# Ledger of designs, part 13: VH-VL binders against Cell division protein ZapC (zapC)

Target 1, 184 residues: Cell division protein ZapC (zapC), of Idiomarina loihiensis (q5qx64)
Amino acid sequence: MESESHWLWLFNTESGKLSVKLSDTDVFDTPYKPSQLVNIHFNEQMMDIEDATTFQIVSETLEAYPADKMPCAPQNAALNATAWCRFGRPQMPQSWHFQKSDISEWPLERRLCELNSGFDQGLFLILDTDDEFATCLLLSEGMQLSAIKSLRQYHVIKVTLNRLLPATVDLALSAQSNWGQQLA
Below, E stands for the ipSAE of ESMFold2; O stands for the ipSAE of OpenDDE; V2 stands for 0.75 times the mean of E and O plus 0.25 times the DockQ between their complexes.

## First folded at step 9 (VH-VL)

Design r3 (from m2 with light chain K24Q S50K; framework fv_barzolvolimab; at its last look DockQ between E and O 0.57; V2 from the best seeds 0.00; counts 0 for: pae E 4.9 > 2)
Fold by ESMFold2, look of step 9:
Structure r3 (fold): chain C 184 residues (1-184), chain A 122 residues (1-122), chain B 107 residues (1-107)
Amino acid sequence: as target 1 above (184 residues)
Amino acid sequence: QVQLVQSGAEVKKPGASVKLSCKASGYTFTEYYINWVRQAPGKGLEWIARIYPGRGSTYYNEKFQGRATLTADKSTSTAYMQLSSLRSEDTAVYFCARDTPKYWLRGWFDYWGQGTTVTVSS
Amino acid sequence: DIVMTQSPSSLSASVGDRVTITCQASQGISSYVAWYQQKPGKAPKALIYKASTLQSGVPDRFTGSGSGTDFTLTISSLQPEDFADYFCQQHNSYPYTFGGGTKVEIK
C-alpha cells in the first residue's frame, strides 16, 4: 500500500503544515512554514502524475550517487523537492549571503551545486534555473549563512548563477572517471 | 484545445533577417516554454532556442547564439523568433513547439506549430 | 552536444507487425528521451517522454523503454496510420538533440 499512486498531499489549516500521506500509517512532514508556501485550499489532495514524475526523477538523480557521499536520503529530498515545485512561493534572490564564482553559464544536466557563505559550504539540489537565477534546495543537514542566520535542510534559496559552485561529489566522480580513462 | 499557428512562408536574400511568429491558444501562454526547431530539406531536426513567456527568460543553442533572438508578446499570446544574417543553409521549415516549464520534465515538445518555410536564395 | 544515434534508418513492415526502433545516446541521459512521429509535410507529433511515459491521447500500442544510453520505441501491432518517420530526442541537457530518424514503410 505504500506505492506512489496512493500518495496524498495533506494540509493542516490550523498549523499550516504541508505533508505527504505515503500509506495508511506513514506520513511525511515537509519543513516549510505557511509563509513559504502559496495559498493552499485543500485538506487532502491526490498527488498527480506530474508530482509523481518529479519525485521519481529526483530520486533517480540522487540515487546515482554513492550513499556515503549524500547527506540525506534521496527519497526525503525528492518528497521535499516535489512539494516545493508544487506549492513553494516564488523567492526573491538572496545572493548576498554567498561568495561569487566565475560561473556565467550552468549546464542543464548539472542538477547539484554547492554554495559558499564564507561560514559554511552546503550541497544543494537545483530545482530550477533560468538565464539569471537558480532556485536551490539544501541537501546538507544545515548551513550557516551569516553570524546569526542559518538555512535548514531542505529549505530553498534563490541566487544568481555566479554564486554556484560545482558540487564536490560531481568533481570526485569526474576525477575517478578521468583516472579510469587514462588507464584504459 | 492547444494550438500553435505560425506565420506564412518567407523568401529572403542572403544577409537579410526574418522574424517568424507563433500564436498560441487553448492554454495559459505564460505558463509554458516555447521552443524553436528547424528541419532543412531532407534533414533531421535541429533545436534552436527556447523562451519562457512568463518571465521572458531564454536559452539558445550556442550555434545560433548572436543570430537568433526570441521574444514573446503576452498580450497577443505570440512568440517570435528573429534570425539575422541569413545564409543559404538557413533554408528550412521552422517549427515552434511547447514544452512544460518544470525543470525536471522540461525539454519534450507536446504540441507543435504547422511550420514556416524560410527560403534563402539570391 | 549529445549525439543520438537512431537505428534502423528505415524499415518495411506489414500491418499487425511488432516494430522496434532504437536510439543510443553518446553519453548517459538517465531516462530523458522523447519520441515523435512525423508524417510527410507535417509537424512532429509527441508520443512518449521520459523514456516510457505515454503522451495523452497516444494509443497504448506505443511503448518506450530504456535508461542510461540505450532506448527503444515499440509499436506492438502496427496500424495503417503508423507508417511515418519516427525520431528520438534527448531532453536531459541543452542543446536538445534528435536522432536521425527511422522511416517505417508499408511492406
Scores: ipSAE 0.142, ipTM 0.684, lowest interface PAE 4.9, mean pLDDT 88
Fold by OpenDDE, look of step 9:
Structure r3 (fold): chain C 184 residues (1-184), chain A 122 residues (1-122), chain B 107 residues (1-107)
Amino acid sequence: as target 1 above (184 residues)
Amino acid sequence: QVQLVQSGAEVKKPGASVKLSCKASGYTFTEYYINWVRQAPGKGLEWIARIYPGRGSTYYNEKFQGRATLTADKSTSTAYMQLSSLRSEDTAVYFCARDTPKYWLRGWFDYWGQGTTVTVSS
Amino acid sequence: DIVMTQSPSSLSASVGDRVTITCQASQGISSYVAWYQQKPGKAPKALIYKASTLQSGVPDRFTGSGSGTDFTLTISSLQPEDFADYFCQQHNSYPYTFGGGTKVEIK
């Protein structure tokens, strides 16, 4: 947590890029456009404890899955997730792209989900849930929504809960016992 | 500064209902969850339910489902909890508490009301 | 529901002592544990959330640790104002649940 506390949010007005400065030599660029972001009225600012905590929890969650089964690096996903949690603009629901599931309630502890467009199925990280909607971050490299529309990795989309499917990726052995207990 | 100010002590008969209030100030009322937690004499804390005032969405502990009702008035920044069919076991101090709406940080309470004592006796 | 087993239920200590309180969850809850302090007739006060993150304004003599099922609150050097009740809470899933509490008394 101490290491993350020294990280900086960077926003370049000219390029429109939101980045995280991890060190003097390491800068991570998010894929998000200025139009997707709010409260970006800065050049640089320190990550606060809340951001650092978010990053840590997301990272730990993703690292519980085998690396070879994940379509992205946990650190990259966690950085993008943290960035969106801090600066992401609220999204309008786009549920019509996805097939319905039999789920009416989504438990708080289920952090991954899948969505099926009928053309493709993608793995998502949940960034927010309420009684009706889930905001999801695409972890898969891409996802086809239609014949002419596709999502890029780390795209954020909001859907109704009845579109969420349980993730099929298995947790690492060390985490399986905990997950099984949570689902029981 | 953030403050949650609760209504005064209540004395009720078994079978009656009680409605408690929690007035919030010092922050944007609609952007945080309000939770209700009770503490019976000599007992631990028990979570009852939460409401998101921004949408009026609620989530209840199944133990209180159908008996507890949470509401919020945005115009007065006040949260309410009604508990019906009161029993002697409902005698407790009831707290309202603030919680972040942020998904990954949800579920802990950074500010609490002073509590309201509810006594249920014949 | 997730059961939070807190230990000990009470302890006696002196000013300057190191105090340790533990909380065990009935199932894995990652790092989703909060700690509170409560004095008689007062509202609870948040100390720690997410197992180890210190709430703003809380002295750094309070530290939280743990992950999975076992969690610990440590007071490195007990101060006179620290004599109170302490309790853990899981914030991993609904319904949120609390430990039974620990009373820290003056020796």
Scores: ipSAE 0.749, ipTM 0.892, lowest interface PAE 0.7, mean pLDDT 93
ESMFold2 (binder alone), look of step 9: mean pLDDT 93; pTM 0.947

Design r4 (from m2 with heavy chain K102R; framework fv_barzolvolimab; at its last look DockQ between E and O 0.86; V2 from the best seeds 0.84)
Fold by OpenDDE, look of step 9:
Structure r4 (fold): chain C 184 residues (1-184), chain A 122 residues (1-122), chain B 107 residues (1-107)
Amino acid sequence: as target 1 above (184 residues)
Amino acid sequence: QVQLVQSGAEVKKPGASVKLSCKASGYTFTEYYINWVRQAPGKGLEWIARIYPGRGSTYYNEKFQGRATLTADKSTSTAYMQLSSLRSEDTAVYFCARDTPRYWLRGWFDYWGQGTTVTVSS
Amino acid sequence: DIVMTQSPSSLSASVGDRVTITCKASQGISSYVAWYQQKPGKAPKALIYSASTLQSGVPDRFTGSGSGTDFTLTISSLQPEDFADYFCQQHNSYPYTFGGGTKVEIK
């Protein structure tokens, strides 16, 4: 936590890049365009305690999964998630791209979900939820939405809750835990 | 400064209803959750429900579902909790408390009202 | 519902003492634990959230630690104003639940 408290948000107005300075030699670039961001009226800004806490919790959540089951590095996902939580522009829902699920209520403790477009299925990190919508960050390397449209990794999309599917990786972990209990 | 100011003490009969108020100030009322928590004498704290004033969305502890009703008035920055079918076990101090809208950080309460004592007696 | 088992229910200490309060969750809740201080007839005051993040304005003699199921609040050097009730709360999932509380009394 102390290390994260020294991190800096960087915004380059010329290149339009939002970055995180992790150290003097280590800078992480987010994939987000200026048009996707709000409150970026700075060149350098210290990461606040809420951002640091967000990063830590997201990282811990993602690190709980086996590395071979995750399509991205936890640190990269956590940095992008933290960046969006801090600077991400509210999105309009785009639920029509995805198949409906049987979900009407989404539990707060489930931080991962999957979405199915009919062309592809992707793993997402939930960045925000309310009683109607979920804002989701794509963890998969990509996801095809249609014959002509695809999402890139770390793309953020908002959907209705009835589009969310339980994450396969969560189901796998649950199965392992149950197996362990049966053996104990 | 952020403040939550609650209505005064209430004395009710069993079977009656009570409506408590929580007036918020010092921040944008519609951007934060308001939670209700009670503390019975000699007992622990119990979470009742939360409301997001921005949309009026609510979430209830199943224990209180159907008996507790949360509302919010944006024009006065005031949250309300109505509790019906009161029982002696509902005697407690009731608190309203602010909760952050940040998804990864929500669920903890950074500011609390002073509390409202509700006494249910025959 | 997630049960938060807090211990001890009460303790006696002197000014300058190191005080430790623990909470155990009935299931894994990552780092989603908050700690509060409450004095008689007063509103609770937030101390820590997300297990270890210090609330703004809270003295650094208060520290939170833990993850999963076991959590700890530590007061490194007890001050006269620290004699109060303390309670933990999980903010992992609905319904939010609290520990039973710990009364820190003067020895």
Scores: ipSAE 0.890, ipTM 0.931, lowest interface PAE 0.5, mean pLDDT 94
Fold by ESMFold2, look of step 9:
Structure r4 (fold): chain C 184 residues (1-184), chain A 122 residues (1-122), chain B 107 residues (1-107)
Amino acid sequence: as target 1 above (184 residues)
Amino acid sequence: QVQLVQSGAEVKKPGASVKLSCKASGYTFTEYYINWVRQAPGKGLEWIARIYPGRGSTYYNEKFQGRATLTADKSTSTAYMQLSSLRSEDTAVYFCARDTPRYWLRGWFDYWGQGTTVTVSS
Amino acid sequence: DIVMTQSPSSLSASVGDRVTITCKASQGISSYVAWYQQKPGKAPKALIYSASTLQSGVPDRFTGSGSGTDFTLTISSLQPEDFADYFCQQHNSYPYTFGGGTKVEIK
């Protein structure tokens, strides 16, 4: 469940595909188009210790949730999150797809959120936040954003903080804990 | 080589203000967070606040909210902390320290300034 | 605020000894613990972050372990340059908080 010391970033210059070589026989392909990535000038590069640590912590965070409440394999989400954090191109915000919330600030430790397009509500992993924006990776299988636009699993969107909602999975776990504590 | 060079020692009276500086070199100043941490004589470490010089965004420990003000000057690669309404318990060594912008790894400090001693005496 | 309870507050050891320092967090903080070394009159120096990731240039005799609330720094074979104060720090949530420190002295 953690990166090995010999995991490699692979970049195919013909196709523009970014992948992770996990072993001699196991390669994980990311879904990102070349236009979504920074300019990559290598064919093969060792994953550095910060990338490996990021993968480990994201994996551990997602594994702490019950598997039947998560729409994805934690390792797949963590690999894509690590790839985006390292090679993703800065995105323009697209907040207009999403309904506003009452939230004006977001705690550092809150790693999941939900966004509501009015058509659909999806579960996201936060890749970055600051005092204006959050960069979010879709964990749900897919999400309709408008009549003509959808977001695919593991794809990334940037929004202002006032679009973030607390994740339903976090609220449900808190409610269960309260009931269990009161009854015990 | 990464360096954080801090301003010299200060002696102040209660009720005064102090403005400390932290000059960064050896890396791209706007890409890394700068944190401020203090250590009172014979005591542990206490986090005050941090700034991201690229956007100027700040976050403060509530204990210092309203008294501490962080700024950064991109042209001189210098971060500043002003602490107002000084009291005797503010006597400490004040450090600036560098942090990574990587969200999932944020909050640990890889390079520290040498520290600035601030003495508040009646 | 998350309280980091560090123990022991001091210890005496000889060169070559195995030294263990612990920190306990008042809440779960997953693996978000860093460890620092500080010598008298000097700034802290980072040793470990994210519980077990060794900072570049730090000798591998330093190891970190733990997750959740219980964390450990181990020095496998103490060297003369390792006599110092050691601090843990959680970096899970604001405000970042530090343990009270452990002074490692020459026996």
Scores: ipSAE 0.768, ipTM 0.879, lowest interface PAE 1.0, mean pLDDT 90
ESMFold2 (binder alone), look of step 9: mean pLDDT 93; pTM 0.944

## First folded at step 10 (VH-VL; framework fv_barzolvolimab)

Design u1 (from m2 with heavy chain Y52N; at its last look DockQ between E and O 0.76; V2 from the best seeds 0.81)
Fold by OpenDDE, look of step 10:
Structure u1 (fold): chain C 184 residues (1-184), chain A 122 residues (1-122), chain B 107 residues (1-107)
Amino acid sequence: as target 1 above (184 residues)
Amino acid sequence: QVQLVQSGAEVKKPGASVKLSCKASGYTFTEYYINWVRQAPGKGLEWIARINPGRGSTYYNEKFQGRATLTADKSTSTAYMQLSSLRSEDTAVYFCARDTPKYWLRGWFDYWGQGTTVTVSS
Amino acid sequence: DIVMTQSPSSLSASVGDRVTITCKASQGISSYVAWYQQKPGKAPKALIYSASTLQSGVPDRFTGSGSGTDFTLTISSLQPEDFADYFCQQHNSYPYTFGGGTKVEIK
């Protein structure tokens, strides 16, 4: 993040939109409804250092993956992730939608995961963990949970850790790295 | 003002146990992890473990697995570390340190206790 | 475990000097590096986190940079109060690990 730019949080009470003003001509709208947000009692608020840092790290994390393997633009995902980390309302767990995994402990360094509903499997960005639950942001364009229920991209859901699956993209990267090291 | 105040110096014999305390103030105790880090004389820093005071959940450095036990008392905003089967190599200054609960910013320590000297000698 | 190799172990400098300390991680850790200052008999003090984010209250003469495996702490103009030990730390994964430290001494 360039030190020369100051991003602003924007909340429009009329439209109910939370946005990020990136420049005079560039505003990013998050998909989140007011009911999903807390501490949004402002019209404009300067993005603080913590938010900027979060954005930078999330962006860096996502940009490390091949673009063709990611279902979203890293910047958009990072902005939404940062927005949720700042303003997202704590979610109730909805683990029952997803199949159990063999994982009991999730590595801190794994920032991506997959969840399987039995109908579909989606790629998620982990926004938070508290040793029992993970708050996850859907990166996939969509995910079917049931015959009648689907998640939209950037939907946030909370699940128990035993629902998390390793991200396929992580497994692929690890394999490539190992081969590269052996050839070097 | 955020403060972490640790218990006084300890002198123990090999094989003994020690329990250190870290009293937190100036913030919501349950919202921040507490970490324990030690520093042997003239040596670097070594991370021991962390506790989530809100849940009581812990994560240990494998090096200390089975010997270190972290606990937290919400009512007194105090974190504890017990280290058993003490060895001479455990002689060090032990610090408690606060860790942000923010997932993407986790793992660095913004506030530290003053440290507790633990001396293990026969 | 991730090994943080810090260099130099010690350096001598004068007030006003530019000081650079480096830390190399044994594997890629993105930007998850913190820097601490420690004075004799005191606890470490946080300076930088996430490789380049300045902790509140820390003078801006302290700057952190780097990503991946190579990280740097820079003091643009060394002040008398800056003579101390400095440590890097990775906060990418458990167990958290520290560099070996750098002693900044007065020339």
Scores: ipSAE 0.874, ipTM 0.934, lowest interface PAE 0.6, mean pLDDT 94
Fold by ESMFold2, look of step 10:
Structure u1 (fold): chain C 184 residues (1-184), chain A 122 residues (1-122), chain B 107 residues (1-107)
Amino acid sequence: as target 1 above (184 residues)
Amino acid sequence: QVQLVQSGAEVKKPGASVKLSCKASGYTFTEYYINWVRQAPGKGLEWIARINPGRGSTYYNEKFQGRATLTADKSTSTAYMQLSSLRSEDTAVYFCARDTPKYWLRGWFDYWGQGTTVTVSS
Amino acid sequence: DIVMTQSPSSLSASVGDRVTITCKASQGISSYVAWYQQKPGKAPKALIYSASTLQSGVPDRFTGSGSGTDFTLTISSLQPEDFADYFCQQHNSYPYTFGGGTKVEIK
């Protein structure tokens, strides 16, 4: 069996930086502050099989989209998603930043969504849902939430499902599929 | 030790209902989905539905929509499935199974109950 | 509903043989496939999830591979306890669906 034993979680207590050591020469820094994290009492820690599996599946999911429609490299999003899934602090919902939709349920396989603050509309990766709330990681470069608040790329926010919008990239791919069927 | 213990065998007539139980132990009941899967004699597996015991939310295979009802009792760590309007083709072994809480890994079943045989005949 | 087409439906093999079982999904399911072993009168036992991740306590002679629509379970050196039914399952979307099964019998 293949393993992810070569990748290490790194945490620097002085800088407060959570990182992934990908190789002897390549380290990926996450953008998360210690106040956003839990279980960070280590210097180095091996990435376990569930972390490796999560990274693989998130990467594969994002790589299925055309690169010119994605605001980030799939690997960067997958590394940050994996880090948050393991070390992210549970959040309170902040649904009031976002306009409501008419959605009452969300398909299991729909891993991307968009949120509309009234100031901006951003593309997000869903990290978790408990059938009532979605924990969403921003893929877009920055998103204004209010007159005085913004969300930075790869940062995480939790909302009720009735704030989720179908991602534009998913709507385009669905229309493209039907269009191809019509032409045949 | 994670364990799912199911209720005993049931014999029912067509048109009746059955309510099966699945008592969980060895983990935090409200953190994991419980799924129900059945297997007719000598046949493959068929997924019925799942419940989130923490939220009470359910999702049903459309084949069983309107006939299957999943509930959970947090105080006893017990999941239930009620199947109504029974027919002879509902004769099967019914399993409860635990789903992982990891969203990106979810949908496979790491622990299974021993199964409950339901026989529907006149 | 995603149809999982499993092949072969049965096979005969000897202890020590390399056995390969395949599943084909009717649409792309990424790596969301699990494999189960089931012995008569027993509940299924999980072997592999997410196409290639080995469940804890499962011998490393079991391997899974594939992504998209085509998936395989391989037993590198068949043991006497491996004679059983095997099922694939997609866990990409509701309803979760299973392959028709493969009976692995002693030759």
Scores: ipSAE 0.769, ipTM 0.877, lowest interface PAE 0.9, mean pLDDT 91
ESMFold2 (binder alone), look of step 10: mean pLDDT 92; pTM 0.940

Design u2 (from m2 with heavy chain Y33W; at its last look DockQ between E and O 0.05; V2 from the best seeds 0.00; counts 0 for: pae O 7.8 > 2, placed apart)
Fold by ESMFold2, look of step 10:
Structure u2 (fold): chain C 184 residues (1-184), chain A 122 residues (1-122), chain B 107 residues (1-107)
Amino acid sequence: as target 1 above (184 residues)
Amino acid sequence: QVQLVQSGAEVKKPGASVKLSCKASGYTFTEYWINWVRQAPGKGLEWIARIYPGRGSTYYNEKFQGRATLTADKSTSTAYMQLSSLRSEDTAVYFCARDTPKYWLRGWFDYWGQGTTVTVSS
Amino acid sequence: DIVMTQSPSSLSASVGDRVTITCKASQGISSYVAWYQQKPGKAPKALIYSASTLQSGVPDRFTGSGSGTDFTLTISSLQPEDFADYFCQQHNSYPYTFGGGTKVEIK
């Protein structure tokens, strides 16, 4: 799926809901509450080239995976990722929910990761990294973080890099490629 | 059936402005981009800008930002490009072209107008 | 800006020859390359898009190939009407950019 030139950001000033108008009849609601978003001064605003670029990069990244291996439609994840990149407020790290990994390095080209809470292991899209942290968007339909707390699909959490695990879908695809070469 | 018909040749002095037109027919004008591309004599092609008539969105090659202005009239299915502060280097054939996909990033030009020659000389 | 480096700048060929024109992108652009033919005094005509997809009405002697940064237009058996200028264009991202062109001349 590619971004369309007529898509608009919508912001409802009463509810604080951020949405994308895809057509006259189709509106995509983001799950983000007003406290997670920067101060928004419009009721509607055209998407710009930076938004379209973000959408396209995320869409193509996720569309490269087999559809039956993804817990979400790539376009839905891409719309939410674009919304967060444009309007999301910086988040405080919340690494304590997740078990530490023994992985010492994280390649920049690796855009998917998994996080393990000890209760669940969820698939995430990495939106951004810096020297210390990764900003991760949950692709899985939900993730239990503790006995009483869960993370909703498409919600964003910031963690130290030592919480990141290789995504199972990436490991499986790498293993298939190696086996294909052995058979050839 | 798709057709782009451009306005006639223009001769201008340095410092003047020119406004070129491109009348579209044979498709839904508001659902496709119109691009402007120029070609100096004996030279290659250079993309100037594009407009999405449905929403009026415009994007410019940075080289032309501030000098080129794209508009569209939905009622006449006509796109316009105004180029200001003309220089001799702006002497070229100017084409309008339809972008096949209606998406923001991905486009190639399947139908082209016949071109409008703009000559800038004193 | 993505620079499209096209080669050769010109070539001489005879009817029936196989002609190959290349474009190299300054960065990866997946398969988002289009090819155009242009005759003197005329507007460009689209031949190929998305690296290898033939435009409707274009003869199948035109083929495109490549992915990533390296792309090729091939004319399998040159016809008299094929003597023209040829341009590649990346349609991956703004600003759209064109190769410098290849003039295919009759020998």
Scores: ipSAE 0.015, ipTM 0.563, lowest interface PAE 7.3, mean pLDDT 87
Fold by OpenDDE, look of step 10:
Structure u2 (fold): chain C 184 residues (1-184), chain A 122 residues (1-122), chain B 107 residues (1-107)
Amino acid sequence: as target 1 above (184 residues)
Amino acid sequence: QVQLVQSGAEVKKPGASVKLSCKASGYTFTEYWINWVRQAPGKGLEWIARIYPGRGSTYYNEKFQGRATLTADKSTSTAYMQLSSLRSEDTAVYFCARDTPKYWLRGWFDYWGQGTTVTVSS
Amino acid sequence: DIVMTQSPSSLSASVGDRVTITCKASQGISSYVAWYQQKPGKAPKALIYSASTLQSGVPDRFTGSGSGTDFTLTISSLQPEDFADYFCQQHNSYPYTFGGGTKVEIK
């Protein structure tokens, strides 16, 4: 979206919905509940350069992948990621839901990861990392954590780095690149 | 290891243009923002612009809008900055610097080039 | 643009001294401040980011603190290699902006 129009954050106190007004006729609804959000004391708020930049970075990252290999539209994921970066409530780690990986240090270049709960495996976008934790946004349509608990698409979860797995889509892209080089 | 190696010193006349280069190595060039920052003699640091080599996306400090142009060559992992309509006030050391990708937006500069001196004089 | 007012512009200190440098932002920027060290003829070196997180390999005598608008870099015990220029930078929003710098000189 290279629209010169000013995007707006919309928060409806009655419905509890956080939305992005992209145009007069285009409004995107985030899936986040008021309880998951902070600093939402507005009805309308202009999206600032920071938000726009976040959107651009995320969208560009996701658009680098073949559409048929991604479980979501880059624009939708980017909007939700931007919304979370602006208004998302800090999350407590919930690493116990996921199996440990053999990774001691996560490469900063990798913005996608997979998490395995033992019941299911999901593709995530890494929104933020530090030396111990990663904040991840679910890109898959859903993910089972247990027999009775599941995550919905765009759910944000914080986990220790040792739970992160390389994304299959990244591995596939690397393989294709190597093949291309061999043919050249 | 991550390295940014910049082109050599430049001497230009007012009104001229200069094109600086920054060759990156030791990491995936297309996945990190490259920034350009300058430092006038005895002065502080001033952010000019940034480019994402993967898509060629750019953001400019409005101060330099229309006068600075960032490009990137993925095949050589080299970032370029062209600055036109040079004036004496553009005399400075110009650095390229990589964003730390721990945050999507709120990046800081973890690796820097050695700098390129640009002198603008009549 | 966010203005970062850094103080002092220069200071003289001795080895072993406690040194404090301050940056004040023109508006609230949470904890998104980085600190750099720069020696003559060299590029800046990252010391701290997110106001208080040490860059890998940086000695723990360097500490950053602050949130909102007031930020501080502290060197608990100045070492000979610490005589240099220091700069703060807000990494809250674009355009990125820097403080005016502080020269730490030998007394």
Scores: ipSAE 0.015, ipTM 0.583, lowest interface PAE 7.8, mean pLDDT 89
ESMFold2 (binder alone), look of step 10: mean pLDDT 91; pTM 0.934

